# VHH binders against Uncharacterized protein AF_0307, part 24

Target 1, 238 residues: Uncharacterized protein AF_0307, of Archaeoglobus fulgidus (o29937)
Amino acid sequence: GSAVDYILEKNFGDRFVKKEFKLWPYYENIKEVIKWIENESDAVAFSSHTARLFDSTLLERRGIKIIPIIFVRHPIIRIHSAYHYERKQVDIFRPGPVIARNTDFKGYVEIRLAIPRQEFNVSNFHVFRLADMLHGEKNMKPLEKALIALKRLPFIGLVEEFEKSMTKLEETVREYFPEFKASVIRTNVQFSPDMPLEERLKIIKNEVGKDFYKKLMEINEEDMVLWEKVVDMYKEGF
Key: E = the ipSAE of ESMFold2; O = the ipSAE of OpenDDE; V2 = 0.75 times the mean of E and O plus 0.25 times the DockQ between their complexes.

## First folded at step 15 (VHH; framework vhh_enristomig)

Design b25 (from a26 with K105R; at its last look DockQ between E and O 0.64; V2 from the best seeds 0.74)
Fold by ESMFold2, look of step 15:
Structure b25 (fold): chain B 238 residues (1-238), chain A 121 residues (1-121)
Amino acid sequence: as target 1 above (238 residues)
Amino acid sequence: EVQLLESGGGEVQPGGSLRLSCAASGFTFSDYAISWYRQAPGKQREWVSVISSGGSTYYAESVKGRFTISRDNAKNTLYLQMSSLRAEDTAVYYCAKLSYTRSGRTWYDYWGQGTLVTVKP
């Protein structure tokens, strides 16, 4: 997210770099990501919306430790927020913003679901992205891969518990960056601070109608399983 | 039960126009997004265009500006107006109903039988 990018920029300055990649095919994506990490010899923090997750042993054999910083969010809220963000991106010609400017939220979901390689933006997004860690496991279902990835990751954030997530991030990177500070208040402008999750969901449900909301939940069932496990982890103070 | 019946295909000269129709029955047409797909001889099916339940549209880059998708919910009919046709547009054209239950690696549960469009070289 942009809040995490702000924190990384504040801590690392010009040692923080950002880049975007062609999402498909998978192996060309990770080849370019690995090349980027190796070529940015002065950088220690890397941010990308389009870098895909891979097995960290690909770099650890060369002495490069990778700590992925990945957040999950309630899947319906994520999609709705993405729609509203993209709708405001005028003069942008990528599919997301073009679609978002030309339809309501229901239509955005329908059109992205209809286009090959666009559906994961509105259906089980987090499962899709986490399953990449076990990309080579041919006979394993995506949710199973994502749940294994969840257990293997050194860090997983929960947008709904951002403050706790930042504390956990500091703890996770302490071995390498003891002066790292994630508690930069008021940089969290991305959040709607005064509305509970359940009220936001009810507004979305009323916006699209009960029948479509049910369908939207159904196409995100695996993300709901994943999200609820992360919620439980944060309740227990892991 | 659910049926999608394409029509309007035929032979046409380069630069010509055709209008394809897809008659729908057996479901509430106005509740669903519908796409056009095409399949050239020896090639895989490729997505051409979609129209949402609310009437919003999106197009593959190869047809943008030349093809127009539309729907008439009162007649349960989907249309594809094709203009400035080129040899590479030669294909069997299919309409497909969007589903909200995944079927394999696709979100379409019903397909028409197709209508052939041939653009002379």
Scores: ipSAE 0.762, ipTM 0.919, lowest interface PAE 0.7, mean pLDDT 87
Fold by OpenDDE, look of step 15:
Structure b25 (fold): chain B 238 residues (1-238), chain A 121 residues (1-121)
Amino acid sequence: as target 1 above (238 residues)
Amino acid sequence: EVQLLESGGGEVQPGGSLRLSCAASGFTFSDYAISWYRQAPGKQREWVSVISSGGSTYYAESVKGRFTISRDNAKNTLYLQMSSLRAEDTAVYYCAKLSYTRSGRTWYDYWGQGTLVTVKP
């Protein structure tokens, strides 16, 4: 998210870039991403909404070490935040922002579910993104893939434990960049940074109604499992 | 029993207009988003448009500016106003009730039988 981008920019300056890729199909995406990384001589960090996860060994074979920085958050908060973020985007060529700007939150979710998928942001988004690491495993369930990916990642952030996540991020990145510092105050445009998760969820539940809230939870059941796993990791001192 | 029944199809000349209807029954119509799909001969089914339960709309690029989706909750009816019709719009048009998906894929639990639209000189 924006906080991580800020951190990267603060640490690396011009050596941090934002880069987007064609999301579909998977193999074309990672081919392009890998090619870009291989040919990029100046950037040491990049942020992307469209770069899909892959087996890091693909780069390691080429002498390149990569540290994916991924954050997980409660799926309902994620979706709600995504909606508000997309509403503010000026890019009217993408379906997300267009839909977000012309709908309420409930309508946004319904429409995003209704159209052919180009992005997974309203249903099991985190599972989808992490599962990409094991994209070649066709007989494995997405959640299973995501959980395996979770174990393989050098870092996983939890938005609800942002400070702890920053500490972990520093530890992870400092192995390669000793001066790396991750210190950012988390900001939320929709909620007070100090507002408990339960209160945020309650507000959203009241916004969309009990029935739709239940639907949101159901369509994000796998993400909830993943999120809970990450929560437990942090509780255990990850 | 949930039912969707399309009507209004027919033959029309290029540049012409046609209005399709989808009559819904067996469920609370106003609680669901509904989409139009179409299937041309020899082609895969294509999403056309959606209207949310709250009345928000979105369109495929191929029909944007030419088609208008609307609903009348009092009549349990979905509409598709088609204008500036083209030969490539020739297809069987279907309405579909959107539910949800647990796997991240589009979930339509009920479909109509479709209505044929033929655009030809």
Scores: ipSAE 0.791, ipTM 0.931, lowest interface PAE 0.5, mean pLDDT 92
ESMFold2 (binder alone), look of step 15: mean pLDDT 82; pTM 0.818

## First folded at step 16 (VHH)

Design c1 (from b23 with K105R; framework vhh_enristomig; at its last look DockQ between E and O 0.85; V2 from the best seeds 0.76)
Fold by ESMFold2, look of step 16:
Structure c1 (fold): chain B 238 residues (1-238), chain A 121 residues (1-121)
Amino acid sequence: as target 1 above (238 residues)
Amino acid sequence: EVQLLESGGGEVQPGGSLRLSCAASGFTFSDYAISWYRQAPGKQREWVSVISSGGSTYYAESVKGRFTISRDNAKNTLYLQMSSLRAEDTAVYYCAKLSYTPSGRTWYDYWGQGTLVTVKP
């Protein structure tokens, strides 16, 4: 249901596949993801919300080139959008939708932070995901791992610069699929896509109050560092 | 100083009920989510339930439908109404204040001393 999934489906049709996995433990997750990629011998595009990132050399040594397609987004906007998306879901079993339908946004953050293994949904989500590339590096902090992963990735998208991200994605993918086209597909969000970021954040700050907003920023400090790095990359035209 | 003081534990027959209380002081109780945890001797702490600052609740699957968490902000008190108690509910029960600064592996900065609940075999 995302714009990227739509683009992949339009370009690759039945060679585009989707699957979800148990998130924990890490090594069982990536074992199943690698098995999925190998078993889908006719597929060229793979989408999952729960496939964890790993060092691509694990598949490259098996003759499979992987181009991870990963987007980052302002952490407060991401959490707020996730809340509103999830409260629209009718799912009665997954914690996210159940929590979202039964709380306001502040409560959603509080409850997810309170439940074991749920906190990363509302605290440093992107750092958590990217740090997985260097899983097992005991002497490295999560932000350090994420920044190294950022340098290694052949592509990183920035939701706030979606059209530029699509141009970069086309450049990256067309080395292997010359006819690849990433048409601009604007997804519907709770705020207008053309509203300035600062205005969107002010609305959220007013919704939860300035004291809680400050705490929300503090528990996402590492994601802010990561996001600002990607913003700078897009500003400089890398 | 932040203090959390549990009470209401005791011995009960299978299928019985108990109500636990957690008296809070030293912080603005109404601003924070508060959880119940439990721990059998020699076992890891197990999250039981949370109530948000706004009163919304969520439960571990093992207690859903049998336990009810609530709060009285005027009395600075958290409650856990337990019913249909089972032998596996035997544990020391703790209340814990949510923190927005990680402390080790958890997002809780203050814990009570606990109250023992024993469900007879």
Scores: ipSAE 0.640, ipTM 0.877, lowest interface PAE 1.3, mean pLDDT 87
Fold by OpenDDE, look of step 16:
Structure c1 (fold): chain B 238 residues (1-238), chain A 121 residues (1-121)
Amino acid sequence: as target 1 above (238 residues)
Amino acid sequence: EVQLLESGGGEVQPGGSLRLSCAASGFTFSDYAISWYRQAPGKQREWVSVISSGGSTYYAESVKGRFTISRDNAKNTLYLQMSSLRAEDTAVYYCAKLSYTPSGRTWYDYWGQGTLVTVKP
């Protein structure tokens, strides 16, 4: 998110670039993303909310080594944060921001489920995104793909362990950029940085009600599996 | 048993108006978001509009400013007020109940039978 972008910009300055893409169809997206990476010859850091993941070998064949920087977080917090973020995008008339500005959190989720897939999925978003790394595997389930992708990634960040994630990020990036420094900037616009996860979830549960909260968890069951896996990784000190 | 029944379709001239209704039964109407879809002859089904359980609305770009979705929870009825109708609005219109369980690529568990809207001179 914004914290990572800040770090990248601080480290790389004009060599950091940002761009957004159409999410669908998949192959068009990655074509444009790859083209972007290839054409920005002076850039070394790329950020996008809409760039879909793909098999890194596609770039390797072109002589480009890439280090994906991906963060996962608890899916409920993810969706809640996305809602609030999009509400602040007052001059953006994409579906997400428009919906967010015109509804409460519950309504936001309902409407996002109801309309065709656009920018943000309120259901198993992380699984969906990671699964793209194995997009060619048509007979494999998304969660299975995501878990394999997780193993292949050189880095995975956990928002709930942001400091540790930054340390890991430095370690990973310094192999190629020895002077890389990841300053710990943890900002949360909705909650105090020191607020425990359980307390944050409780607040959201109270906001949407017990029944809707349960439904929200159910539609994010696969993301919970993924999230728990990453949590375990950090506990084990990967 | 959940039931959705559309009505109000018919023939109308370009620039005209029409109001569709969807009568719902068999579930707590007020707890669910409901969408309108339409399917033109030879085309794929297209999402038109949605109203959340709380009454928030969103529209497809093709109908924005011309169509208004609304609901009456006391009557368990969904509405679609169509104005400034165009030939391209010709289609069978369906109402669909939102589900929190995916069905294929969609999040709907019940659909109506549809009502035909024909816009022609």
Scores: ipSAE 0.818, ipTM 0.943, lowest interface PAE 0.5, mean pLDDT 92
ESMFold2 (binder alone), look of step 16: mean pLDDT 81; pTM 0.808

Design c2 (from b23 with S103T; framework vhh_enristomig; at its last look DockQ between E and O 0.70; V2 from the best seeds 0.75)
Fold by OpenDDE, look of step 16:
Structure c2 (fold): chain B 238 residues (1-238), chain A 121 residues (1-121)
Amino acid sequence: as target 1 above (238 residues)
Amino acid sequence: EVQLLESGGGEVQPGGSLRLSCAASGFTFSDYAISWYRQAPGKQREWVSVISSGGSTYYAESVKGRFTISRDNAKNTLYLQMSSLRAEDTAVYYCAKLSYTPTGKTWYDYWGQGTLVTVKP
């Protein structure tokens, strides 16, 4: 998130805007998001943690073409990073930061599961977000939706392959913005950038214990499927 | 068999206090987060508070500063200390055990039968 925002801000300056929305209900969220995009006539880059995805044809019918920039990462790393990120947030009006500051990582996950869904979800978050692109398909499972959405996206980033992702991002965006440059090195506040994924996971596993780690993986099984798919895409030269 | 049994409900005047208990059995109590819910007449069930396995707590905005959730692992008991009670706090109060498997729209696999709290002059 922050690295991408930096890139967008660097490239577009005042034409880059950020806004947060209420996540629920879905149709209200996308209504506000679309309105935001339409009303910010001078902006070309938009960033939000709470903007939900939708069928791009909704904007295309309005003469607006969009390039969604979505990154996926290993779900355990995602949740762990989210926890640490939220701990640094000072906004006491949002449950996430309050919870994060009030508990350890394990407790953070437990409490986030216990509370009705309002913000970040510690279970299959990426699948949930991508599935929104097919929100009208009521008889389709979320993972199935997410996989279809993945195929429809012009770009998908993989945090574990950040450099390759940036190259792909440049290629994708330059079709419309020829001078676009994504030359930022990813930084991790919790781990060394050079630390292998397996070592990071091991550290987290030791932090929360074997049993809880297993549970954490179980509640993110669908995200693992999605993540593995994206990993394979990059291995195959996406 | 997992069991949750709420107690301590009753009638109290506005501004009064009440302490609810939830006796748990049939599982390792200390390994699970537990929540309080409540359901007022004619309304949907509402989340009230949660305490993690490690003892971290979080509250709904409507009860924050008035209610205190706690647990005694040695007694396998969950508590809800309610103070400054209001008419709108009138409800059946339930304790719920957290699960790591979704059950319907929730992450709870076991619920108590509830205890009635009535706040009236």
Scores: ipSAE 0.824, ipTM 0.946, lowest interface PAE 0.5, mean pLDDT 92
Fold by ESMFold2, look of step 18:
Structure c2 (fold): chain B 238 residues (1-238), chain A 121 residues (1-121)
Amino acid sequence: as target 1 above (238 residues)
Amino acid sequence: EVQLLESGGGEVQPGGSLRLSCAASGFTFSDYAISWYRQAPGKQREWVSVISSGGSTYYAESVKGRFTISRDNAKNTLYLQMSSLRAEDTAVYYCAKLSYTPTGKTWYDYWGQGTLVTVKP
C-alpha cells in the first residue's frame, strides 16, 4: 500500500502511471526508466518501487523536469513493515514474499541478508537507494553519496512526520501544479493509529531479542545517520 | 577463533547422491544463519542455499528440489544433502558464516576451505 500513489492518482488520474523494473544492472534500469518517462508522453506522475534514482540533469538537459518524491522511515520500522506487507502477498513468487511467508521476522532478515543482491532490503536501504543519484562516483562512500543526494532533492518526506510531509509535498508540487492537493489522503483513506516510535521499536526488540536487535541496528547504522538527519530537518521547521 | 570445516565431497556418477557436512567451532552456531556456496573451475562463487538460525531454508533455483540444507545445533554441524546430481553441480562447495559487521559491507566473515564434488560426465 502507498499513500503517495493514492494522492497522485486522485490529482492526476489517467496522467498517473505505474511500472516496475529489474533492479540490476543499474544502467539498464535507468535506461528503461528514462524510456518509460519519454514514452508516456501524456503522463505527468510516475510511480515505481523498482525505478532507481539517477542524476536529474540527464533529463533536464533534454527539457524534462523531474521532482522525485522520496520518503525515509526509521530503518528498523521499515524492515518490519516490509516483512508484514510481503507476508500477506499470497500467490507472489518473488523472493521477498516467498521468504516472508515461510519464516519469522528474524529469519526473514537473516535469509535476505544471505542472498546476493538481496541484502539492501534489510541493510541500509535508504542509503542504497539515494546513493544511486551519484552512482558513477566510484571514489565516494555510499553514505556520502546519500547525504549529497539528500541536499540536492527538492523534496524529502519523513514517514514519522506524515502531516508535515504532506504540507511540504503540496508546497513543492504546487510550484508546478497549482491545484495539487495532498489533503485528499486525509479524507478518503482510513488511517491506522500510529503507535509511538519507541513503543514500536520495543515490540520489535522483544520479538527478535536484544542481541539480534543490536545486530539489526548495526547493519543499518548508515540508514540511522540518514534518518536522524531528516528527523532534525523536520524538527527545525525547514 | 571461528573455524568451518567441510567434508563429504567426492566423485559420483550422474544421478548420484552425496551428503556434505560443515563442522563449525569458535562461535555460537545456533545464533547464526549459515550458507552453502559453490565454485566451479574458472567461475565465480555461486550461492546455493541458506538456513536461518531458526531453521528456515531458501535455495537457489538451480538446486531447488534436489538439495536439502539442514543443521544439527547439538553437533554444531551444517549439512547439504545433494541428490540427482548433474555435471553442472561439479564444484568446490563452501560453507560460510553470515556476518553482521556494521561497517564492513561483507555479509560472510568466515569461509571453510571447501570440499570438492565431482560429477562424472
Scores: ipSAE 0.727, ipTM 0.901, lowest interface PAE 0.8, mean pLDDT 87
ESMFold2, look of step 16: ipSAE 0.719; ipTM 0.902
ESMFold2 (binder alone), look of step 16: mean pLDDT 82; pTM 0.808
ESMFold2 (binder alone), look of step 18: mean pLDDT 82; pTM 0.810
OpenDDE, look of step 18: ipSAE 0.820; ipTM 0.941

Design c3 (from b23 with S103K K105R; framework vhh_enristomig; at its last look DockQ between E and O 0.81; V2 from the best seeds 0.77)
Fold by ESMFold2, look of step 16:
Structure c3 (fold): chain B 238 residues (1-238), chain A 121 residues (1-121)
Amino acid sequence: as target 1 above (238 residues)
Amino acid sequence: EVQLLESGGGEVQPGGSLRLSCAASGFTFSDYAISWYRQAPGKQREWVSVISSGGSTYYAESVKGRFTISRDNAKNTLYLQMSSLRAEDTAVYYCAKLSYTPKGRTWYDYWGQGTLVTVKP
């Protein structure tokens, strides 16, 4: 599926594996993810949309080095893209696709906020995902955890700078996989965005209305802070 | 002042039906998604169903196919039509207004006082 999955498949073939997990509860998720990594002893690349982030020392004590490959994206664009992707998943009966097929984008956001433990899909998704690295820190705010995780990660990608992100990924894994190549492969169809970010946001604002767009921004304020930091990292070089 | 007033609860035999209502005031009802929740004796409140501002619906698996949520924006009223009721549906039922400012771990800022539904054993 994704461009990253395609690159991993091309580089690792049969040693690239994919699996999905129940997201809740956290510790059961992590337990199953660790079992998966250990049971796939011949695999070197692992992809999952539902594996939660954990402290890599849990596997390092067992002699397994983990390099998480995590991307961030403008939060409003991410949610809108997720809606349209899930809407296309005919014959999938998980909540996301079912909701997406049966409502417009505004309704998708409303319904996902309304369902317990689904709000992260439309509110501060990246903060939620990154904060899992410090899951055991009960007195720390999620954004604080996510920002610490950001500093600790060996790699963080930015969807808006995908080619630069792939170059950085190559550098990050070079010590372990010197033949790894993350070049973007384009067919006769351009994969570059066709409009500026601000114009895409304007279209979304018109779609849901000014008042709802403001609410959508408010429930993603922490993701905006995180995203802006990653944008700055890619502008300043790291 | 936001108010949510549930009604329509009562006793019913297994397999029976009830229609719950939630009268809303103090906010622009048509702009908000509204949910039904329920709380059985000794249990945590559980989400039952939601209807979006645009009328789209989604249900918990435990009630899917048996319950129908609807809204009448002209009357500022939310409904829950319950059919094929089971003993496990016995609970106090609440309507709740979706918020875009979370209160702790919940995305609901106002709750009704509840209406009791009892399904005879």
Scores: ipSAE 0.715, ipTM 0.903, lowest interface PAE 0.9, mean pLDDT 87
Fold by OpenDDE, look of step 16:
Structure c3 (fold): chain B 238 residues (1-238), chain A 121 residues (1-121)
Amino acid sequence: as target 1 above (238 residues)
Amino acid sequence: EVQLLESGGGEVQPGGSLRLSCAASGFTFSDYAISWYRQAPGKQREWVSVISSGGSTYYAESVKGRFTISRDNAKNTLYLQMSSLRAEDTAVYYCAKLSYTPKGRTWYDYWGQGTLVTVKP
């Protein structure tokens, strides 16, 4: 998120642009995103929290090559971080920040589940987002789509392997931008950068309780599968 | 067996107030978030409000500032205090128990039978 944006801004300056979109409906979102990319002719780097993924061939047909930059992280850490991030947001037009500012982490998750789904922030978020790359496949399960999407992506970042991810990102982007440099010290507002994942999870587990933690894991089962796949990729020298 | 039973519906004039109740049984009430929904004639079911297990609340924009959701864990009862009622608030009101197991695209496993609220001059 912020680290990647920093890198992009540092490398591309005014050629880096940010924009947010309505998430639903899907086709309207990607229409606007594509339009954004097409109209920002001087921009080469685009960042959005709400831009949904799509088949890259849609842009390729228009003569545009894109390199998606996506990071995955452990879903519990993701949700916890999202909660804290949204608590600091001042945008009251989105439910997330409003909810986050008015409840604890457990309550945040409960309320986000309870309201009509506009986004999958607290349940299988990464699977949902990656599955969009295969949105036209109506008979395929989201996790299956996500795994296929994962194979098609030129890059996938792993937050728990941030340095390695940055190296990979640099290698990937340099094919098109030879001077691209990805060097940022990872900062975590909630945890020390050197804190092991297991310790972070333990802290969160203690915060929400064993039973709720279990439930939280259950509702993110597919994201765990995806995350583990990416972890394995990095272990194997991705 | 999990049961949710709504009550308190009735006819009220515009600008009036009404308090709905949802009596819960068959589960640990205090451990679950519970929502209110409503369905007007010929319309889709609409989410109204939710209260978390910890007592945090959130409302649909259409009822914000007029409705108040609350719970009494000792009585296993959910409440919806409605004020400044409008004609468009006319609907059958339902309480729904949050589930952590998705059923389709919903996160609720139990619903009440509903209670009718009619707002008319």
Scores: ipSAE 0.806, ipTM 0.935, lowest interface PAE 0.5, mean pLDDT 91
ESMFold2 (binder alone), look of step 16: mean pLDDT 82; pTM 0.820

Design c4 (from b23 with T106V; framework vhh_enristomig; at its last look DockQ between E and O 0.07; V2 from the best seeds 0.00; counts 0 for: pae E 6.2 > 2, placed apart)
Fold by ESMFold2, look of step 16:
Structure c4 (fold): chain B 238 residues (1-238), chain A 121 residues (1-121)
Amino acid sequence: as target 1 above (238 residues)
Amino acid sequence: EVQLLESGGGEVQPGGSLRLSCAASGFTFSDYAISWYRQAPGKQREWVSVISSGGSTYYAESVKGRFTISRDNAKNTLYLQMSSLRAEDTAVYYCAKLSYTPSGKVWYDYWGQGTLVTVKP
């Protein structure tokens, strides 16, 4: 997110806009997102943490081409990074940062699971987000929706392969903005920027204990399937 | 419809003990994490403890080892057992139900009226 926002701001300046939305209900969310895109007639780049994914044909029939910029990350690493990000927030009024500052990682996950509609933050987050493309398919399982969405997206990034992802993003966007340039941006994570994924996971496993780590993997099983498919795509050099 | 009613406060000597209760109604108590907060005179309200729906417990450093949070889902009641009380524990204690906003962020959607705990000199 914030690295991509920097690239978009650098390339598009005042034609890059940001906004946040109510997440529920789904159809009110996308209605407001579509209104935003249409009302910002001078803008070409849009960023939001709370805009939900929808079928791009809703805007393409109105003459607006949409290129969603979405990244996936190893689900356990993502959750652990989110925990540490919230722990460092100076906000003293919002309960999220307060909870994160006053729990260990295991406690953070457990409390999030105990709040209705908050479990997606620690359970199958990417599947939840991508499945929104096929939101109306009530009889299809979330993982199936997410895998179909993965095939339809013009771009999918992999945080673990950030440089390759930026190269692919340039290729995708330059069809419409030939001057577009994405730069390589190193992002420092909770551990060393170059620490192997397996070592990072072992540290987390030791932190929460074997039994809880098993539970954490179980509640993220679908995200693991999704993530592994994206990893395979980047190994093939698609 | 949602109600949270704290009780069990009172005056106690330093080193003493009290047990606070929070009776809950109007929601499926067993589905929610529930917190204790306190507010001392002239200070901001501060978080004390939380218990998850599954029974996991977490505490502020200032009370860890002295306070014990628990729940009885059959009675829809949250408890705070306070021991080794100190003058700085004097405050109004509140229970709070954690939920979510329409934007999906965690928030406190209901608070009790509070129960006063006074630790005498």
Scores: ipSAE 0.059, ipTM 0.501, lowest interface PAE 6.2, mean pLDDT 82
Fold by OpenDDE, look of step 16:
Structure c4 (fold): chain B 238 residues (1-238), chain A 121 residues (1-121)
Amino acid sequence: as target 1 above (238 residues)
Amino acid sequence: EVQLLESGGGEVQPGGSLRLSCAASGFTFSDYAISWYRQAPGKQREWVSVISSGGSTYYAESVKGRFTISRDNAKNTLYLQMSSLRAEDTAVYYCAKLSYTPSGKVWYDYWGQGTLVTVKP
């Protein structure tokens, strides 16, 4: 998130804009997002944590070409990072930051799961977000939607392959912005950038305990499938 | 068999206080987050508060600052201390055990029968 925002800001300056939206209901969210994109006539790069994905044809019909920039990462690392990120947030109007500031990581996850769903950041978040691209398909399972969405996306980033992702991002964006550069060093506020994924996971497992870690993995099984798919894509030279 | 049994409900005047209890059995109480819900007449069930297995708490905006959720693991009991009660707090109050499914779904697998709280002059 922050790294990509940095890249966009560096490349586009005042033409980069950020905005947050209400997540629910879905159609209201995308309505506002589309309106945002349409009204920001001078902007070319848009960033949001709460903008939900939708069928790109909705914008195409309006003469707007959009390139979604989405990154996936291991769901456990994602959730852990989200927790630490939200703990630094001062916005008390959203449950996430409030909960994060008031709880440890395990408590954060439990509480986020316990309250009526407004966000899916602790359970199959990526699947949920990608599935929105096929929101009209009511008889299709979320994971199935997400996998189809994955195939339709012009770009998908993998945090664990950040450098390769940046190369791919450049290639994708340069078709429209020839001078676009994505050269930043990934930093992790919770772990050393050089720490292997397995070691990071081990630390988190020790933090929450074996049993809870297992539960955490179970509630993110679909995200694991998606993540593994993206990992394979990069291994195959995506 | 998992059981949840709420108690402590009753009639109270506005501004009054009540303490609800939820007695749990049939599972390892200390390993689970537990929530309070309430349902007013003619309304949908509303989430009120949750306490994590580790004792972290969170509240609905409507009860924040007035209600306190707590637990006694030695007694397998969940509590809800209600203060500054309002007419709109009138409802049947339920405790619910949080469960996780391998499919990534979260649900409450067990509910008690509820305890009625009536706030009226």
Scores: ipSAE 0.767, ipTM 0.922, lowest interface PAE 0.5, mean pLDDT 91
ESMFold2 (binder alone), look of step 16: mean pLDDT 82; pTM 0.815

